# VH-VL binders against q9h9l3: the designs that were tried, part 33

Target 1, 176 residues: q9h9l3
Amino acid sequence: PRKMVAIDCEMVGTGPKGHVSSLARCSIVNYNGDVLYDEYILPPCHIVDYRTRWSGIRKQHMVNATPFKIARGQILKILTGKIVVGHAIHNDFKALQYFHPKSLTRDTSHIPPLNRKADCPENATMSLKHLTKKLLNRDIQVGKSGHSSVEDAQATMELYKLVEVEWEEHLARNPP

## First folded at step 1 (VH-VL)

Design sb5 (framework fv_sotevtamab)
Fold by ESMFold2-Fast, scan of step 1:
Structure sb5 (fold): chain C 176 residues (1-176), chain A 123 residues (1-123), chain B 112 residues (1-112)
Amino acid sequence: as target 1 above (176 residues)
Amino acid sequence: QVQLVQSGAEVKKPGATVKISCKVSGYTFTDYYMHWVQQAPGKGLEWMGRIDPEDGETKYDPKFQGRVTITADTSTDTAYMELSSLRSEDTAVYYCARGRDYYDSSGYYLDYWGQGTLVTVSS
Amino acid sequence: DIVMTQSPDSLAVSLGERATINCKSSQSVLYSSDNKNYLAWYQQKPGQPPKLLIYWASTRESGVPDRFSGSGSGTDFTLTISSLQAEDVAVYYCQQYYSYPTFGQGTKLEQL
């Protein structure tokens, strides 16, 4: 089978009144949860709102951050041709300005068997924090100092592994 | 350009451990899986396992799990396969082989092979 | 565990004639999401490591002569040598990579 990775990105606010989400950190882990990539990324536009409560990004992280164009190239080299797992992964791909084939994409916010295991409605979009607590008995995204994209990517891979056999079989019968 | 060069033949007693090396050149070691394949005399090919040199992730065939350890040293671009508790049935040629590919990420068909290392287990 | 079975076990073919080797998998190796067959073919000559000939069931590896072709889908696959040459005398293996890799038992091709 194909190589599989999990990704999680953190975004900051750029543009008018900070309403545009721009990539500011990306973490990628392998199947075992080992870190393949974890860099702070400098957006091409002026940062208006660090969204620190959510992103964990502060001005100090931008001092030696990798410029967006360079970081994007590095990240896409890792993702291309692999099965990529994420949570609400459309937002990550949008921030990367990247199209990943749907046949190689796994979104843990939209896997009915995973919601079923968590005693949630199959068609609901549940948060990563909620699914991780219910299914892995682990608290993530704790406190107000921001999220760890490494922690989120690791949790996302572990969640996918709970339904991997069942879901891959489903996708083989029902291609996206 | 691409070369996989394995260590030389080994003769071992039953119960011993053997460690075989596979040094690569001509490509970026961390971009491709490295696999190990066993071929007993006059028999076919048996996949043992693979490693991702970028992070050390391993997958083993259940038949070999518990006796085989695959490792990689990125500072020397060398993969290793260690087989413990040797029996006479382990007498075989052992190959390292590179899994294609990065871009389609199947990683599990094998485009370049080492020359093979004969391991003889005899009492 | 996907079992790969080749037929025949051995085959003798005259120079210039067509050689056909079959491979059957115990389960489909066609992945419906990407519509690819996870099947490769290798050639092994005495004293040498295997050499990749075909991957994705029908894609010929760079440098492999045009006389080699792969066909089939799902569970039934064929390697064809359209016009046998002396250097083609070897053992041929199919391999699935849909799951943990498994190889067929091999088909020995000899010159008649």
Scores: ipSAE 0.000, ipTM 0.479, lowest interface PAE 17.5, mean pLDDT 87

Design sb6 (framework fv_sotevtamab)
Fold by ESMFold2-Fast, scan of step 1:
Structure sb6 (fold): chain C 176 residues (1-176), chain A 126 residues (1-126), chain B 112 residues (1-112)
Amino acid sequence: as target 1 above (176 residues)
Amino acid sequence: QVQLVQSGAEVKKPGATVKISCKVSGYTFTDYYMHWVQQAPGKGLEWMGRIDPEDGETKYDPKFQGRVTITADTSTDTAYMELSSLRSEDTAVYYCARYPSGSYLTGYYYYGMDVWGQGTLVTVSS
Amino acid sequence: DIVMTQSPDSLAVSLGERATINCKSSQSVLYSSDNKNYLAWYQQKPGQPPKLLIYWASTRESGVPDRFSGSGSGTDFTLTISSLQAEDVAVYYCQQYYSYPTFGQGTKLEQL
């Protein structure tokens, strides 16, 4: 059986007027929620907007942060060949400049049975915060100092485990 | 060079449907929301809705909900705005405008619409 | 919906004189976590699309002359042109992006 990990990335604003999302932190946890990777990452471009309310990233975190090229290599070694779980995970893969096979990707923002369990429309894109509160009775992304990518990755894995058997069976019968 | 180029002027009868295109160049289409804005003759700007070209997610102003459909074709880097059940009061210039990625779900937005199409005049008359 | 109201609807100013346009939002567009006002200003000339002048209430867009400045916080905002030039004759719009975008009704600036 293929190993499974969950990922959550934080992005800062680079490029003209800070509108480009660049990777600035990545957290990866295993099936049990143990941290496999958690590093601040230095973008190759000047940071215009730290987006601290959402990212939790401040200038101090960029001191001795791992350069993007090195961090990307480390992260891809962990992800390659594994089932990767995330929430709106296309944003994470885009920030990593990485293509992960669709057959090995699980996006908790797009799993109809998960929405069903949360009493939400099956075709709606629900936030990680809402699904975690409804299904795990846990508040994440609280306060004004930014989100914890470790906390988000752990919550994402736990959410996926609620529908894992049903969803893996569905994917086996209906390959992506 | 970033550019948004819209389709040409349209004349439609009441009850018809109009579909306007907005072709982008000079940037990655999926990195920016595409917004649509209506401006009636001699009047101000009214936001109609937007699309995220990356996943096709749309949001509409309630005033246009049910009549407006915004779509995006990533193979041709083109956004579309379709308005149905046209009335004379829909006579307006319609603009597409790009907006940096911000999540309406998370509530984080960056800044205003920095690049606009040239506008498409739609005239509805019988 | 956040309602944006501009004043005046129109004004005439002599070349070289100061022009002031006001904008009020029905609720605060100041986000306490980043201490930014989610407010932009646009200039529109006849037959042209709007042009972004200012974002974050006071940050001037690249290429915009320094005679344009934005000020204010929360619900009350001002666009100032320190010394009017002929090319500044246009309609000006404020716009909030704290929520789904809404525009003010516009202020027509004419040369006296």
Scores: ipSAE 0.000, ipTM 0.469, lowest interface PAE 14.0, mean pLDDT 86

Design sb7 (framework fv_sotevtamab)
Fold by ESMFold2-Fast, scan of step 1:
Parts: sequence; structure tokens; C-alpha cells
Structure sb7 (fold): chain C 176 residues (1-176), chain A 121 residues (1-121), chain B 112 residues (1-112)
Amino acid sequence: as target 1 above (176 residues)
Amino acid sequence: QVQLVQSGAEVKKPGATVKISCKVSGYTFTDYYMHWVQQAPGKGLEWMGRIDPEDGETKYDPKFQGRVTITADTSTDTAYMELSSLRSEDTAVYYCATAKYSSSWSPFDYWGQGTLVTVSS
Amino acid sequence: DIVMTQSPDSLAVSLGERATINCKSSQSVLYSSDNKNYLAWYQQKPGQPPKLLIYWASTRESGVPDRFSGSGSGTDFTLTISSLQAEDVAVYYCQQYYSYPTFGQGTKLEQL
């Protein structure tokens, strides 16, 4: 089978009033959920808002963080040629300033069979937290200290595995 | 089940070159770094270097740089370690090992059985 | 290079007794950004490769008995075997992976 990884990124606010989302952490796991990459990433622009309640990122994480240009190169090396699984993954690719082929992209926020298994409308966009609770009986993104991108990437891969056979067959018949 | 199987023992003369293989099974070879570690008889462990089998990127300990060459063949899922200009001090058991994480510096959770290289006149 | 120093060089312990092995690094292996100690412990028996016991200073590898525990932070680390079993007779190594990997010289644990 073709190599598959799952990704989740954390963003901080840069630009006017912190409204621009800039990459500040990226986690990548393999099919079995083992961590392939997990680094704090220093944005090239001044951080206006750490968004700590969601990102889990604090000023101390930036002290020895990998500069964006270097981290981007490392991450793209891992993603290139692989099937990449994510949740609302367009946000991660945007933060990476990267285009991944649609034929090799799997977005768990846009897989109708997955929503169906969760008793949700097939074309609705459901949160990772909601799908993980409904289908895996696991609570993620708990508490006030922000999200773990490793935990989120692992949950995303496990969610995809629930529909993998059905969805890969669908994509073979209906290529993007 | 993860297995790292190394080639058999070698006896070499000073100045020769030795090439040891490490064939992997039970995991995706290109997803993890492959490391090489030297252990002289009755001595401790010394890291030599590692390779990323996906693109062939290598990192070597400065002590071995210039004498060690690590390569990988993805068609056979086999890593190689070649050590040139052999000296009696190179007599050791050589291990291949894979890390739990995809970073160069990680704990080693799977090891080959070891290959004894004896350098003698 | 980060130099790893273990103590003692050898230790004899009776079955059922506690064994304690110490490891000191020449500089801190605690990474402030993730608050993790980049330190591992290995067990090696004659004719066998090393076996990973503990990583991140205190996280036990899957399948390792709970009598093995790791503690410490920064530069000073300890491996404890709470109740020695016959199969625990081996050489134990600490290893840092904060930079280029380096190992301690090893501690030989024997049954008294």
C-alpha cells in the first residue's frame, strides 16, 4: 500500500490585531500513530497573539523553535509523495504555504461516510473533537492549556482508518 | 514483527574495507532513520552515524567521518555500513538500530543481532 | 560532545533487594521548550544487543516490568530496580539523545 501520514498544525496570530494565522507547531504521525515529526516553529513575523487556549503555545516554546523556512523544508520532505490525512487540512497547507495534490489528500472533515457513522449529516463539517468522541469514545482537546497537535494527528489517523477501505474505493471510482 | 538481520562475522587485515548489511522487515523501511553503533570488546557503545532511507541523507559522528559510509537500498530494505582503512582498534561488534521517532537523535528501540569484525594481522 | 558518566562501575545486589544506578551528563539534557529530558536507559546481556528500558528519563518502554523505574532531570539521573530478579543481571547503559548520541561507560549489575 501507498505510504500514509497524518498531520496537525498549531497556529499563532500575527499581523494586524493577530488576525493572520502563522504556523507555530507541526506534528506528523505514521499509519500506526508513531510520531515522525513534532517541532515548535518560529514564525518570520512578530507574534501578536499566542492563542494559547487553542494552540497550547507560549512564549517559552519559541526560544529554541525551528525557523519557519527550515521547518517547512523538513515537513514538505516528509509529506511529498505520500497520502496525507488531516482534519480541515486546507488550513494546515495554507499555514505551510504548500499545495499537496488533491488525489493524495484525505480530509476527515469532508468524508461523508465518516459523518454517517457518527450520526451526523453527511455534508456537514464536524469538529475533530466531536468525531473523536462519537466514533472513538475518546476526549481530546480537553482543558485550558491548549491542544496537543500530536494527540490531534493520532486521532485523525484513527478516524480515517475507520472508513479507509470504503473511501479509497470511492476515490478510485470518482477521482478528484 | 520488526526484525533487523545483519550479515555474518568478518575477519579483515589492517588497511582493508568492510561492508556490513542490515536487512529490515516488519515495518516501513523509509519511515525511520537507521543508525549504526560500534561496541569494542568489553567496552561501551559508540554512535557512528545514521541514514534516512527515503532520500539517502546521512549524518556521521566526526570521529568516523571520512572512513564510514552508510547507504540504503530501498528495493531490498537493506542498510549498509562501510568502514575503510581498518585498524586493530576497529575490532568490535557493529549494530544497526532503528529509532522510535523519525529524528536523528532518539532512543533506539530495535537492534540487529550485531556483526563481529575482527581486524588482525 | 556531552559526556555521560555512570556510577558505580559495578554493583552486586541480592535477589529481592533494590538496585540503584546513577548517570550524570556533562551538560543539561533537559530541553526547555518541551520540558523533556532526552535520556534513555538500556539493558545488555552477554552476546545480545542492548534493549531499551526507559526513555524521556522516566517513561517505561512497552513490555518492561514495572520494577524498573527512571528518575531525575537536567544532569542527574537514576535507574532503580525495586526488587532484583535473576534475569536482571546485565550491564546497564544510560544514553543522551539531546545532541549526537552518547552513552555512559556502563554499570555491571551482578547477583550477590
Scores: ipSAE 0.000, ipTM 0.455, lowest interface PAE 17.5, mean pLDDT 86

Design sb8 (framework fv_sotevtamab)
Fold by ESMFold2-Fast, scan of step 1:
Structure sb8 (fold): chain C 176 residues (1-176), chain A 123 residues (1-123), chain B 112 residues (1-112)
Amino acid sequence: as target 1 above (176 residues)
Amino acid sequence: QVQLVQSGAEVKKPGATVKISCKVSGYTFTDYYMHWVQQAPGKGLEWMGRIDPEDGETKYDPKFQGRVTITADTSTDTAYMELSSLRSEDTAVYYCARQGYDYTSGSYRFDYWGQGTLVTVSS
Amino acid sequence: DIVMTQSPDSLAVSLGERATINCKSSQSVLYSSDNKNYLAWYQQKPGQPPKLLIYWASTRESGVPDRFSGSGSGTDFTLTISSLQAEDVAVYYCQQYYSYPTFGQGTKLEQL
């Protein structure tokens, strides 16, 4: 009965030699894949490495980007009290500096039935691109201009829907 | 209490592969980055790489890129470091080390260390 | 690679006396955006792993005695032990984390 959303964030490198992953874009979609939030976000620290090949973030996106503190507030209002679906989602929560309850978190990189459907080892961490190709017969993250966080969030929700009934039943019997 | 326990000493032939484990207890394994550091006699401490146990993301020092593989098994709270194509120069004590908490700067400072694993490469 | 150089390679200090260890980086480890020095100090005793003493050049790790202090900025850093105790005999390493982590060669501190 709880509402469900899917999230995907893009990070840029800040700190020493770009080692820190700082939030630079966030996309949130509802159960049907409709966009609820999609903004470029200005990190509070100097951007050392845009990681454009993966993030799709360029310097021009930062000119009118929403400051981190404001964006974080907006995002948390959407996530609070909902079931949040993501892929390797703790990287997103880390970039948001946010703790989301494990009981309301669904990580498609750690759902054994999903790997089973993809003919992959149940405890392996498979990429979003691989699972999406295997289970949805769709190519995402193509090209050299970076990934679309909207596309990734939509794919993540669709993947979760494939195992939703089975996994929610499992979690009810085996709380995290 | 936080504890990192490494596997025992290994003796390997040149060209072999070694895999060292680091089992953690006393904290949530997925909440902290795990690093690996080499200490060869006379050379001091050298950072090899790190893993985020939550998602398996790795970063390696260019010196070890291509020969080192770091992995994590969240079902057993164990990190692994595998070093291939062993040479006599790889004779060293290898440490796993936990990165201290810092949400703002990505500070690679190491607050807890394993006891070390001696790897000897000899004919 | 940022090269870390410590001096001296070894020193002997009497109990109760001040010990000073220096560390130089080949480039600045001060990050202008957060105004922090990405520099740590470790203590290592024979047969044991290193132990974190200080990070951000001058912040003491929890449980580290106040006789240990760090100072400096940019490229020149100092670890000071104000009054040497017997348990302080060890090798000390500085480490930068401004880039891929690199360590100094170590300074062996002996009791005179």
Scores: ipSAE 0.000, ipTM 0.462, lowest interface PAE 15.9, mean pLDDT 87

Design sc (framework fv_sotevtamab)
Fold by ESMFold2-Fast, scan of step 1:
Structure sc (fold): chain C 176 residues (1-176), chain A 122 residues (1-122), chain B 112 residues (1-112)
Amino acid sequence: as target 1 above (176 residues)
Amino acid sequence: QVQLVQSGAEVKKPGATVKISCKVSGYTFTSYYMHWVQQAPGKGLEWMGRIDPYDGETKYDPKFQGRVTITADTSTDTAYMELSSLRSEDTAVYYCARDEYSSGWTGYFDYWGQGTLVTVSS
Amino acid sequence: DIVMTQSPDSLAVSLGERATINCKSSQSVLYSSNNKNYLAWYQQKPGQPPKLLIYWASTRESGVPDRFSGSGSGTDFTLTISSLQAEDVAVYYCQQYYDTPTFGQGTKLEQL
């Protein structure tokens, strides 16, 4: 079977008055939750708004950050040919300027059996924080220092594992 | 149906403080930025600032920085704009406005409150 | 601050005729990396708040009649009403959101 990884990205505001979301951190974990990649990433455009409460990113993190072009190459080498799990993962792929095949993409914000286990409407888009609290009894994204993309990627993988057998069977019968 | 309903007209003396409310309904309050815009005769429409109701992050125009305070109460789905050290030139209609884009400092506004007239006179 | 200047200050147009309102920014509001113009247009009737008509210079807001169109790029923008109706009598404002939001002074559109 194909290897599976989970990804979570943090974005900062670039462009006019911080309107554009640019990649500034990426974390990738394997099936067991071990970190495969975790780097701060320097956007090619001037950072206007660090969005620190959400991203956890501050000016000091940019000092040793990997330039976008190099980071993107490293990340795409990890993702290519693997099943990639994420939450609202289209935002991560957009920030990476990358297309990942739909057949190899798993978005925990759009898996009806996962919502069903959480006693939520099957077609609703639930936050990662809510699903993690409900199904794993764990509080993530706690405090005022911003999110940990490692923590978010790990939680996302654990959530997917709760429905993996059922959902892979569904996808085998109903290819995207 | 999306609605932004503002508090009623106020009459204040120079040096006073005014606090205007904007109660929302018909959408998730925390999903959109809320901006405040002043419309004074001779000054046109002037952006004052905005808040992200999700985390309370605020951004203000330098013209109002230090005098304006924008807050949000998620328990009542209400945004507030407080303007201190009032002057006669602050006499204006004040609007709350929802940001359709909701990113960064700036935006464009798809829904507006009905406006609140504030009169500052001695 | 980016200064927005509209022309004319007032305009009178007969029903069924074309109305054209211009807006000029003191610096470009085109972001070259995404090729988008950070420009919106609003309609304001007496006693009412402004209503969004156009955003990204040329995208019509949902529910806005197709007789309204926006055009232009960089520093020069135009709002066009192809065939004026009585309900279109209003003040029109352009707004940039490239920097902290600034509005034009308004153009009063009257029925001739």
Scores: ipSAE 0.021, ipTM 0.594, lowest interface PAE 6.8, mean pLDDT 89

Design sc1 (framework fv_sotevtamab)
Fold by ESMFold2-Fast, scan of step 1:
Structure sc1 (fold): chain C 176 residues (1-176), chain A 123 residues (1-123), chain B 112 residues (1-112)
Amino acid sequence: as target 1 above (176 residues)
Amino acid sequence: QVQLVQSGAEVKKPGATVKISCKVSGYTFTSYYMHWVQQAPGKGLEWMGRIDPYDGETKYDPKFQGRVTITADTSTDTAYMELSSLRSEDTAVYYCATGDYGDYEYYYGMDVWGQGTLVTVSS
Amino acid sequence: DIVMTQSPDSLAVSLGERATINCKSSQSVLYSSNNKNYLAWYQQKPGQPPKLLIYWASTRESGVPDRFSGSGSGTDFTLTISSLQAEDVAVYYCQQYYDTPTFGQGTKLEQL
């Protein structure tokens, strides 16, 4: 069977006014939720805004962080040829400067059956926190100290598993 | 739970200095900017400035530049706003605020506020 | 400095009816690179600090009822309450965070 992983990236603000999202942490877990990769990543540009509430990233995490070019190589080696699950995953791929085939991409923010199970409008973009609470009865992203990208990747994989059979069947009949 | 608790009401004479505290609990103090906002009686909200508690970097609105000083004490998780050369027009409720707009791509998000501190400047 | 102007200054609406509050910025608060409007709406009741209702012009803060909605782009923004409830009586402020934060002068919403 084709291997499946889940990814969650944390971004910091770079560029004018800190409005550019630059990769600063990446976590990848396997189908069972075991961690395959989890590193802080040093952006090539000056960090204007750490966005710490969401990213969990502070200045001290950058001291021994893996440079972007090296981290990107490591991450792409893990993702290539696998089904990659994420939440609003286009943002992660953009930060990685990477194109992953749509046929191997699963975005839990755009899976109508998942929203349906959560009693949400099928085509609305719901947050990972909301879907996880509704469908898994679990609180993630608790407190104001920043999110755990490991926790988010694990939750994303578990959410996908709830609709995996139905969604894979749909994709086989309606290739992207 | 996340909470910002401010010091109590102050009554000052014109020309005096006031220093208001904002005690943080429920999150990592050095991870978020702390903002200060002024609201004169019956009027709207005015941003005064902010501090990054991690390194002490401050930014102030030009209207308050030169009279306002914002500081942070990481040993007690407390931010301070000091306003000097007080005038009757400085009579206001002062708020500390921190937080976000629920998204990575924000800068001056303020979803958590202190209860406010009334400062009265009178002769 | 970006100036925020609200209209009307005050508004009286009957329970169950629609309330509409407008906000205009002196320059665009739309950032072209990420296509986001740096605009928030707050609700303030007497004796309380402001409460964030909406950010990115149209995104509701967690826990805010769906009768509240934000719309608009660039320089012209609207806060709509589709069916007024008694607890919605408050002063409403728009705020830009594209540059150094500035607030509108406020709109007082009263029950008719």
Scores: ipSAE 0.000, ipTM 0.483, lowest interface PAE 12.2, mean pLDDT 86

Design sc2 (framework fv_sotevtamab)
Fold by ESMFold2-Fast, scan of step 1:
Structure sc2 (fold): chain C 176 residues (1-176), chain A 122 residues (1-122), chain B 112 residues (1-112)
Amino acid sequence: as target 1 above (176 residues)
Amino acid sequence: QVQLVQSGAEVKKPGATVKISCKVSGYTFTSYYMHWVQQAPGKGLEWMGRIDPYDGETKYDPKFQGRVTITADTSTDTAYMELSSLRSEDTAVYYCARSGYEYVSGSYPDYWGQGTLVTVSS
Amino acid sequence: DIVMTQSPDSLAVSLGERATINCKSSQSVLYSSNNKNYLAWYQQKPGQPPKLLIYWASTRESGVPDRFSGSGSGTDFTLTISSLQAEDVAVYYCQQYYDTPTFGQGTKLEQL
């Protein structure tokens, strides 16, 4: 059997006017929600905007952060060959500058049965916060101090488990 | 079913090199680390090193670094451990053992080979 | 290096009785960020390779009887066999995987 993990990344703004999203934290959890990786990551470019309200990242977190190149190697080693679950996961992969095979990728923002269970339109892109509240009766991303990527990764795995059997069967019959 | 099958016993002279194989079946070879562990007669277990068969990355215990070389052949699903400059204290059973990629802070191998006895004597 | 020390070196226990084996690490193997202890226990019978019993200090490997349990945190760990069976006669090893893997010296469990 193929191993499954869930990932959530936090990004800060780099480049002109802080418009470029650069990886600044990554959390990876296993099927049971246990943390496999959780590190602050130092972008190679000057941070223009910490985006703290969403990222939860402050300058103090960067002091002992793992440099991007090293962190990327560690993360890719965990992800390679596994089914990777995320929410709007293409943003995480872009920040990692990484291509993960579509056949091994599960994006909880694009699983029609999950939206259906939440009484949402099947093709709408619903937020992780909304789906978690509707389906798990849990409030995540509360307050103004930013998101916890560990909390987000754990919620994402739990959401996927609600549709895992149905969705894996669908993917076996309709390969990406 | 998962199986790790090692090559047979070896008898070597001091100063020689030994190369032990570990052929795997029943799982995807490139999805798990392969570790090598030494056990001297009547003694405990000592970790020697490991390889990631996917990219060939190795890590060794400093005690063996410089004498041990771990390699993997993905075309035959076989891992190898080569130990050079053999001494009498290298007389031991050598095990290959697999672990998941989940644990970058070390490993806990879940399946082990049957062991290969290497005797170093003159 | 993290040094693992087991106690006792050997013990004899009657069938049906409780066996307790201790393991100490020279530094903490608890990772506070995930609240996990990077500790495993193995069973080795004569002429056989080690068999994984417990990982993350207290999680039983699939197929391992529930009479085996692990406990402890930080630097002090215990493997307990609640009711010894004849097939449990073996050498038991603890192993840390917080850093470069190291094993305890082993505890030989014999039937009294």
Scores: ipSAE 0.005, ipTM 0.467, lowest interface PAE 16.8, mean pLDDT 87

Design sc3 (framework fv_sotevtamab)
Fold by ESMFold2-Fast, scan of step 1:
Structure sc3 (fold): chain C 176 residues (1-176), chain A 122 residues (1-122), chain B 112 residues (1-112)
Amino acid sequence: as target 1 above (176 residues)
Amino acid sequence: QVQLVQSGAEVKKPGATVKISCKVSGYTFTSYYMHWVQQAPGKGLEWMGRIDPYDGETKYDPKFQGRVTITADTSTDTAYMELSSLRSEDTAVYYCAREWGSGSYYDTFDYWGQGTLVTVSS
Amino acid sequence: DIVMTQSPDSLAVSLGERATINCKSSQSVLYSSNNKNYLAWYQQKPGQPPKLLIYWASTRESGVPDRFSGSGSGTDFTLTISSLQAEDVAVYYCQQYYDTPTFGQGTKLEQL
């Protein structure tokens, strides 16, 4: 008996020239889009590039941010045993240094029926912004100050709900 | 240090409503689902329903036919279970119980209140 | 509803001897996608609330003595106490959480 949540993470650049992606914010919402978790997270390595245009993260957000190890523990407790919905979710799991069972993972960038509803090739990887505009008639990620991981997680859950019955039936007959 | 403390025993007339409280301490109230379980004399344990204190989402066992209402007050870290249209068969010990694991959504219970005896008498 | 049936209803065991309690579910509580059995065991002493002993059919809760073990899969589960101690006299309940939670009727364990 599975509960379902949607996740979206924001990353900053660490390591040489800021080329390594490190977790700096995580938002998790429930089936109805209510926020279960939303914290700024302090990477264990020096931040070289805040990537503010995309992440929305600035130096002031790091002052009271939750240390990575503590945040990771909190997040994993929320995700464990649940169906986790995300968009290009492999990147989120990589930033969390976490393996989530494929059978309980739903990636809205790789759901053929969802692309079909958006008039896109079934195996194309479409951006969250594009799918949300096409299918929900909503503009997300419109600011210059970076993306809202809460907004992105909420959009991701709503997108999945459009194909949930069809896709869950498909997965039950064709386990990953 | 985790404690679930329930309100005291109640004696009610048939047709009345009872409201039982469960005050928690020693952990973050909004991080764990709170469940309610009925134990009638000689019948064993029966799940009644649960609430997510974070957003107030509830789920109930259909057996109670819409008679049960579970609520949570995050300002006082207290969960409530209200049972209406009481009958003699509702005479039981009622427990609040915390779901195992913060955000795990597994319906197993790691900490329990001490229980509240409700007697329905004429 | 998934119906949980325990056997025996009562059991008397001498101190130091093995106690075995069985639990059967009316349908499988094994979820094939994660290969986990959604089955827990509780201990209840007179005048006290139940105490969680085991979850996922075989994982001991923190602080539970090694003499308690759970086994089984699908529809048939067993709780074993390898060497009974006086403090183990109690009623034991199995519980499934595959669907809406349901409990077995309980097994009363007494000292012979």
Scores: ipSAE 0.000, ipTM 0.462, lowest interface PAE 17.2, mean pLDDT 87

